# Designs tried in a protein design chat: miniprotein binders against b1l550. Part 43

Target 1, 279 residues: b1l550
Amino acid sequence: MRLPEELLERARDIHSEAPSHRIKLDRVGSFGLKVPVEFKGFLLLAEADVWVSLPEGRRGVDLSRQVEAIYELSNPPKDPFSLCREAAISLLEKLNYADSSGVSIRFDAPLQDGESLKYYGVEISSIASDEIINKIRVEILGMTACPCTAELIRAYKSSEIAATHTQRSLGILEVSTKAEHPDPDKLASIIERAMSSPLRTYTKRPDEGGLVIRSLSNARLAEDVVREMIHLFLEEFGHLPEDTHILAAVRSMESVHMHDIYAERSFSLDEIRKEISSH

## First folded at step 19 (miniprotein)

Design yc3
Fold by ESMFold2, fold request of step 20:
Structure yc3 (fold): chain B 279 residues (1-279), chain A 94 residues (1-94)
Amino acid sequence: as target 1 above (279 residues)
Amino acid sequence: GEIRIVVEIEKDGRRIRFMYVITDPEKLEKYLEEIERIIKLFGATRIRIVVEASSEEEARRLADKFRELAERLGYDEIEVTREGNRFTVEAERE
């Protein structure tokens, strides 16, 4: 049942009142929204968060307006990057008392894998104030082959065994920039090329053998993978603004250990160029 | 070649600046359409768009597209200025 509209004249507008404690808030939002997006011909159900800042003199946020900002733009479904950037602007327009807004969108991105599919994780955000800052995080699994164990086995007397332990490794690239979001497929490709081998959804015996041989021929420490990701990132995205910030990381699920290995480097483009040029 | 677009929109004293650094020419028209949607969503009364490209001819073509966009959206007092391969389109409306 819908309540009578006349009640609006009698009821206090709680949100527009001054609060008992005049303290500004950085993020007030609606989290865990489900929004449809179109990504490379696929219709996906993504998860989104939206928020705005709240000034000290305002008790509450008009929550229906902030949810409206993203849903109005999501029908019909559109590419998630445009949705993210446009919704961040729409939030500031609809909630003009806020000095900043933010939108995040998360989904699994499909990738072709022969005649099948595999997936990688994507999270994007746009934060708007007097400028817009765009962030993208990509996570994709690959295979690594340990060079340390490979060397021990090689050194074993009269060994005819070419072997080492191999494992899944999760590669991570996160980019924060004033420019538009980087292409997630290019980020995923950088991570996969930095690994000893990509993962496949399925293989037949000759293809599986080839994959393993490739991994053994391209043995890499987690540290090597991170360095290679940075090298490949600079080749592809060196054109981004100098203050662009990157996090490159690997979490390796080492098959011979009870625990994972982790390697990480964060940097700005300006910072890493100076570091490389000093060698 | 690389295309750089810096957009500044303003309404009621609020100013927002954002940018694109485009290396894939197939995405250019998509971003031009996105910029138009953002200007309309925000209800901007003043816009300033700076375009830089690898050649003067390419930058001029982009600036002409933004001038036409401003005209289509009802802006008056449209000004286009040039500095080498960089063009600035400024417009305002009531």
Scores: ipSAE 0.818, ipTM 0.936, lowest interface PAE 0.9, mean pLDDT 91
Fold by OpenDDE base, fold request of step 20:
Structure yc3 (fold): chain B 279 residues (1-279), chain A 94 residues (1-94)
Amino acid sequence: as target 1 above (279 residues)
Amino acid sequence: GEIRIVVEIEKDGRRIRFMYVITDPEKLEKYLEEIERIIKLFGATRIRIVVEASSEEEARRLADKFRELAERLGYDEIEVTREGNRFTVEAERE
């Protein structure tokens, strides 16, 4: 039953009232929305968060308008990156009392693996104020082989290919830039290429053997993986603005330990270029 | 070649700046369409678009597209200026 319109006319606009405490809020919004997006020919159901800032003199945000903004733009389904940027702008237009807005979208991206399918995790965001800052986080699993154990075994048993322990490792690239979101497939590729080998959804015996041999022949520490990720990133995305910020990380689920090994480096493009040039 | 597009939109004293750095020509049209949508969504009364390309010819072509966009969107005053391989399109409406 809808309340009679007459009752609505008598109701105070609670959101526009003065708050009990005049304090600005950084983010007020709806989290955990489900929105359809189109990505590489796939229709995906993504999770989205939308928010705006709230000035000190306003009690609340018109949350319904935020929800309307993102759904208006998501029908028909479109590219999640465009959706993210457009929605951030739309929020500022619709909620003009806000000095900033933000949109975050999360989904699993399909990745072709021969005749099968694998995936990587994507989280994107756009923060709008006087400027728009775009952020993307890509996570994909790969395989690493330990070079230390390999060297120990080689010392005792002469073999061209030394046995070693292998494990799944999660690679992470997070990029914040004033440019558009970097291509997620390229980021995923960088992570995979930085590891000992990629993972495969579908393996026949010869392929599996080859995959393991490749990993053994390309043994890498977690530290090696991160450094390689950075190197490859600079080659592919060196054209981004110099103030672009990057986090490169790996979490190795070490098979000989109960704990994980983690390595990371945070940097700006300007910073890392200076570092490399100094050597 | 690399194309840089910096867009500034303004409405009621609010100014928002955003940028594209395009290395894949196949994505150019997509981003041009997005820029148009953003301008419309925001309801900008003033727009300033700076394009920089590897050649003057390419930059000019892009500037022309943005001029046409401004015309199509009903902006009354459109000015295009050039500095080398950089073009600036400014447009205003009431």
Scores: ipSAE 0.831, ipTM 0.940, lowest interface PAE 0.5, mean pLDDT 93
Fold by OpenDDE base, fold request of step 20:
Structure yc3 (fold): chain B 279 residues (1-279), chain A 94 residues (1-94)
Amino acid sequence: as target 1 above (279 residues)
Amino acid sequence: GEIRIVVEIEKDGRRIRFMYVITDPEKLEKYLEEIERIIKLFGATRIRIVVEASSEEEARRLADKFRELAERLGYDEIEVTREGNRFTVEAERE
């Protein structure tokens, strides 16, 4: 049932009224929207959040305008990076009482694995105020082999190839920068290269054996993985602004324990460069 | 070479700054188009674009593109200044 449009002229604009308490809100928006995006030749349905700030003198946000802003820009589907930045700006223009806006888009990104596909998780965000800050989070699974157990077994049996426990590990790179979003495929590659081996969607028996042997020969602690991720990141993305913030992390689903091993480092590019140069 | 583009857009006293650091030449055109869209979406009455490149020639070419963009978008006052391999394009409209 649609109410007569004439009634709208008689209705108070609740959102524009003064609130009972004059308090600014940081984020007011719609979370869990679904928007189409184009990524690497794939059309994907992504989850999206949109929000703006609310000044102390305004009771509510025009939420419908937020939703309109992102959907207007998502038809036809485009890359999620441009969509985030453009939508953030559009939100500020459409909701001029807001001093800040934000957009977040999440999906599984396809990654070619031979004739099949694997994937990584990605969250792309843009926050606009007096500047635009772009944030990207990439998560991809790999495999790690424990060097400690390998050393124990080597000492015990004197074997050339030391057996050890292997497990799936989740690598995480989160980047916040005033530049454009860094390439998520490159970030995913950094994570995979930092682990003992990548995961494969399918393996034949000889290939599976080889994959495991390679992992055993490249045994790494969770700490090793994080440090390697940082090292590789600096090599690939050292050109980003110095105030760029990075989170490098790994969550190892240890096969000999019921709990996970977690390691992380948060840093800015200028901070980590100073740290490395001091050695 | 690396190209740095810093864009400042202004409307009704609100200023927003955003930046690109381009290492892949294939992405340059995409970002130029995006900048145009953002300027239009925001309805900027004033724009300031700073371009820095590895060579003066490259920076000049980019500055020229932004000048042309400003002209195409109907900006009346356009000024281009140079400092080494850094060019600044400033434009204003009513």
Scores: ipSAE 0.814, ipTM 0.933, lowest interface PAE 0.6, mean pLDDT 93
Fold by ESMFold2, fold request of step 20:
Structure yc3 (fold): chain B 279 residues (1-279), chain A 94 residues (1-94)
Amino acid sequence: as target 1 above (279 residues)
Amino acid sequence: GEIRIVVEIEKDGRRIRFMYVITDPEKLEKYLEEIERIIKLFGATRIRIVVEASSEEEARRLADKFRELAERLGYDEIEVTREGNRFTVEAERE
């Protein structure tokens, strides 16, 4: 059933009224929207959240205009990074009573893996006010091999046994910047290169052996994975604005324990440069 | 190597500033197209675009592209100024 259009002239505009309690709200939005995006020639189904601030003098947000802001831009499907930045601005244009807007988009990004594909997690956001702040979080699994156990086994058997425990580790890079979103594939590559070896979608037996041998040859503490991620990040993205903020982290699902180990470092580019240059 | 573009758009007293730091020249055209879409989407009546590059020639070429963009979008009162390798394109319309 569709109601007559002429009722719009008679009905109270609830959203534009002042609320009984004049309290501003920081985020009022539509969360869990499904949005098609195009990434590297792939059509992907992403999940998006959109929101705006609400001043203390306005009772409600026009929620249909929020949804309109992103869906109008998603047909035809487009690059999720452009969509995110453009939608944040569209929200402020469409909902001019808001002081700020935000958009987040989440998807699994395809990555070439030999003759197959693997996927890694991507979440991006753009928050617009008098400026735009762009954030990207990349999460990808790799393999780590414990150097402590490797050294104990070496000492016990000298050169006749090369062994240690290996496990999946989740690497995380999160970047918040005034510049455009960094390339997620480059962030994923940094994480994988920092680990003992990558994970594969599938392997044949010789490849599986090679993967394990590579990880043993490149044993790394979780702490050193994080340090290597930071080093590689600075080589690739040192050009970003000096107040760019980064979080680098690893959660290692230690195969010999019932629990995980976690290491992280957050920093701005100017902070880490001062720290490194203190030599 | 790097190109820096700072964009300010304004409509009805609202001013939004955003930027790009480009090290891959293949992405430049993508971002120029995005900037044009954002200007249209916002309905900006005033724009200010600051371009900085490693050479004056490169920065001037980019500034010329933004001047042409402003002309194509119907802006009047287009002004281009220079300070070293930094060019500023300012334009307004009704």
Scores: ipSAE 0.798, ipTM 0.931, lowest interface PAE 1.0, mean pLDDT 91
Fold by ESMFold2, fold request of step 20:
Structure yc3 (fold): chain B 279 residues (1-279), chain A 94 residues (1-94)
Amino acid sequence: as target 1 above (279 residues)
Amino acid sequence: GEIRIVVEIEKDGRRIRFMYVITDPEKLEKYLEEIERIIKLFGATRIRIVVEASSEEEARRLADKFRELAERLGYDEIEVTREGNRFTVEAERE
């Protein structure tokens, strides 16, 4: 049933009233929205959150305007990065009482894997106020091979056996910057190249053998995976603003243990450059 | 070569500054289109766009694109200034 339009003339606007407790709120929003996006020719159903700040003198947020801000921009479906940045601006325009706005968008990104596809996780956000801060987190699985066990086996009576335990490892790069979001494929590539080898959707025996040999030839400690990620990141993205913040991490599901190994480093570009130049 | 674009948009006293650091020339046109959409979406009455590139010629070409964008969007008071490889396009409308 649709109610008569004339009621709008008589009803209170609850949202514009002052609250009984004048306390500003940092994030008031709509979370878990399903939004169509287009990424590398794929139409994906992403999950999005939108929010604004709420001043102490305003009782509520016009939630329909919030949802409108992102859905208007998602029809037709478009690049999630442009959508994220544009929606953050739209929120401030539509909800002019807010000091800041935020948008986050999460999806699985397809990635070419030989004649097939695999995927990696992407979460992006844009926070707008007097400036825009863009954040991207990329997570991708790879394979690591333990160098400690490899060395023991090599030293086993001067054995010609090349072997060690291998396992899945989750690599993480998270970047917060005033510049546009970094390319997620480049971040995923950095993570994979830091690993002992990539994971594949499938392989035939000759290709599988080559993958195993590559992993054994590139055995790496979790700590060195993180160090390599940082090195490769600086080569690709060292031009970003100096106050850009990065988190590089790996969680390795060690096949010979009942627990995981974790390594991480967070830093700003200016911080890491000073650290490297002092050595 | 690296291209830096800093955009400041303003409406009713609210100013928002955002930037692009472009190393892939294939992405330039997409970001130019995004900047235009943001200007229209915000309803900016004043814009200030600073472009810096590896050469004066490249920076001038980009500044010309932003001047044309401002003209296309109906801005009347368009000013372009240069300091080396850096161009500033400022425009306002009623």
Scores: ipSAE 0.806, ipTM 0.933, lowest interface PAE 1.0, mean pLDDT 91

Design yc3
Fold by OpenDDE base, fold request of step 20:
Structure yc3 (fold): chain B 279 residues (1-279), chain A 94 residues (1-94)
Amino acid sequence: as target 1 above (279 residues)
Amino acid sequence: GEIRIVVEIEKDGRRIRFMYVITDPEKLEKYLEEIERIIKLFGATRIRIVVEASSEEEARRLADKFRELAERLGYDEIEVTREGNRFTVEAERE
C-alpha cells in the first residue's frame, strides 16, 4: 500500500522536529548498503556505508535522501574512488543541515595470479566537511618464513638453505590523505613485496617448490615486513602531502603458536622522513 | 611530471576544499571530469582552482581547461592569475 501524497500535508515531519535533548551526533546513516562498482574491468557488488552529522537542533536525518544520493551516482556503475568522493559531496548538498558527511565502500579486489585470481581486501572512504579526506585500507595475505628458526636449523644441520616454519601473514596499509586515494594495486604490491613471498591461488609442482625456496631464502620477521612496507611505500608514494597519515601493519598467523604475532607503525610522511634523515 | 590541483568550491557560505596530486598522466582526464561532476553536484556559486605543474606551459594548459570549464558551466566572472608554474582560476556565478 502506498499512502496518498495528500496525507503528507497533514503529517508532521518527525525528522525536522527539535529533539528532547539538544545533542549533536557525529554520524547518522545507513550501513550495509550494496552498491555496484566498476573496478579493473569487473562489475562488483560492494558494501557501502553512508552517513552525515546531525546538528543538535534536529531530531533525525532524512535517511532516504542518503540512500538516493549514492544510488543515483551508482547508475551506471563507476569506479569506487570517484563514487566515494562524489557521494560525500552530494550528501552535503542534499542534507545541507549537516556539517560533515562520509562514505565507505568495501569489497574484495581481484588480482591476477597467472591463469587464476587472487584478491585483496579494500575499504575506500571519503569524509567531507570543510575539506575532503580520503582514506584507503588494503589487506592482503602473504607468506613469511621465520629467520630465527632458520638460524637454529642452520646451526644444527649446516644446510645452505635452512628449513624453517612458514605461515600466512596479513599485511595492512591504511592511508589517510587530502589527496586522491592512492592506487590499491600498488599498495597490495608493496605488501606482497615486503613479505617473504606472495601467495598463489594455484601452484604446480615446480611453482610450489620455487615459492617455498624463495620464502626460505628471504626469511623475515614480522618487524622486518613492516619496515620493508614503509620503505617501499615511501618510494612509491613519497609525492603525497606531508600530512598524509599511514598505518603499516602485519599480523602473522604463526604456525608454531596458537596466537598471532602483530607489528605496526603509525606515522605521517613528515614524521617518518625526519626519522629517516636523522640516521 | 607531477601535477597538483587544489579545488575550492563554495555555496551559501559553505566552502569545501579537495586536492589531487597526479603522477600518472593517464589519470588526469579522469580527474578533470570528476572535478566537473563535483562542481555540478555541489552547485557551487564560487570556485577557486589552483594548478601547479612541472612547467609553466603545462600549468597554463590546465588553467585554460579550467577556464573553459567555468565558461561552459555558466560562470560570469572568471579570473586567471599566474605565479611561476602555479595558476589560479577563480570564477563566480549569481
Scores: ipSAE 0.814, ipTM 0.933, lowest interface PAE 0.6, mean pLDDT 93

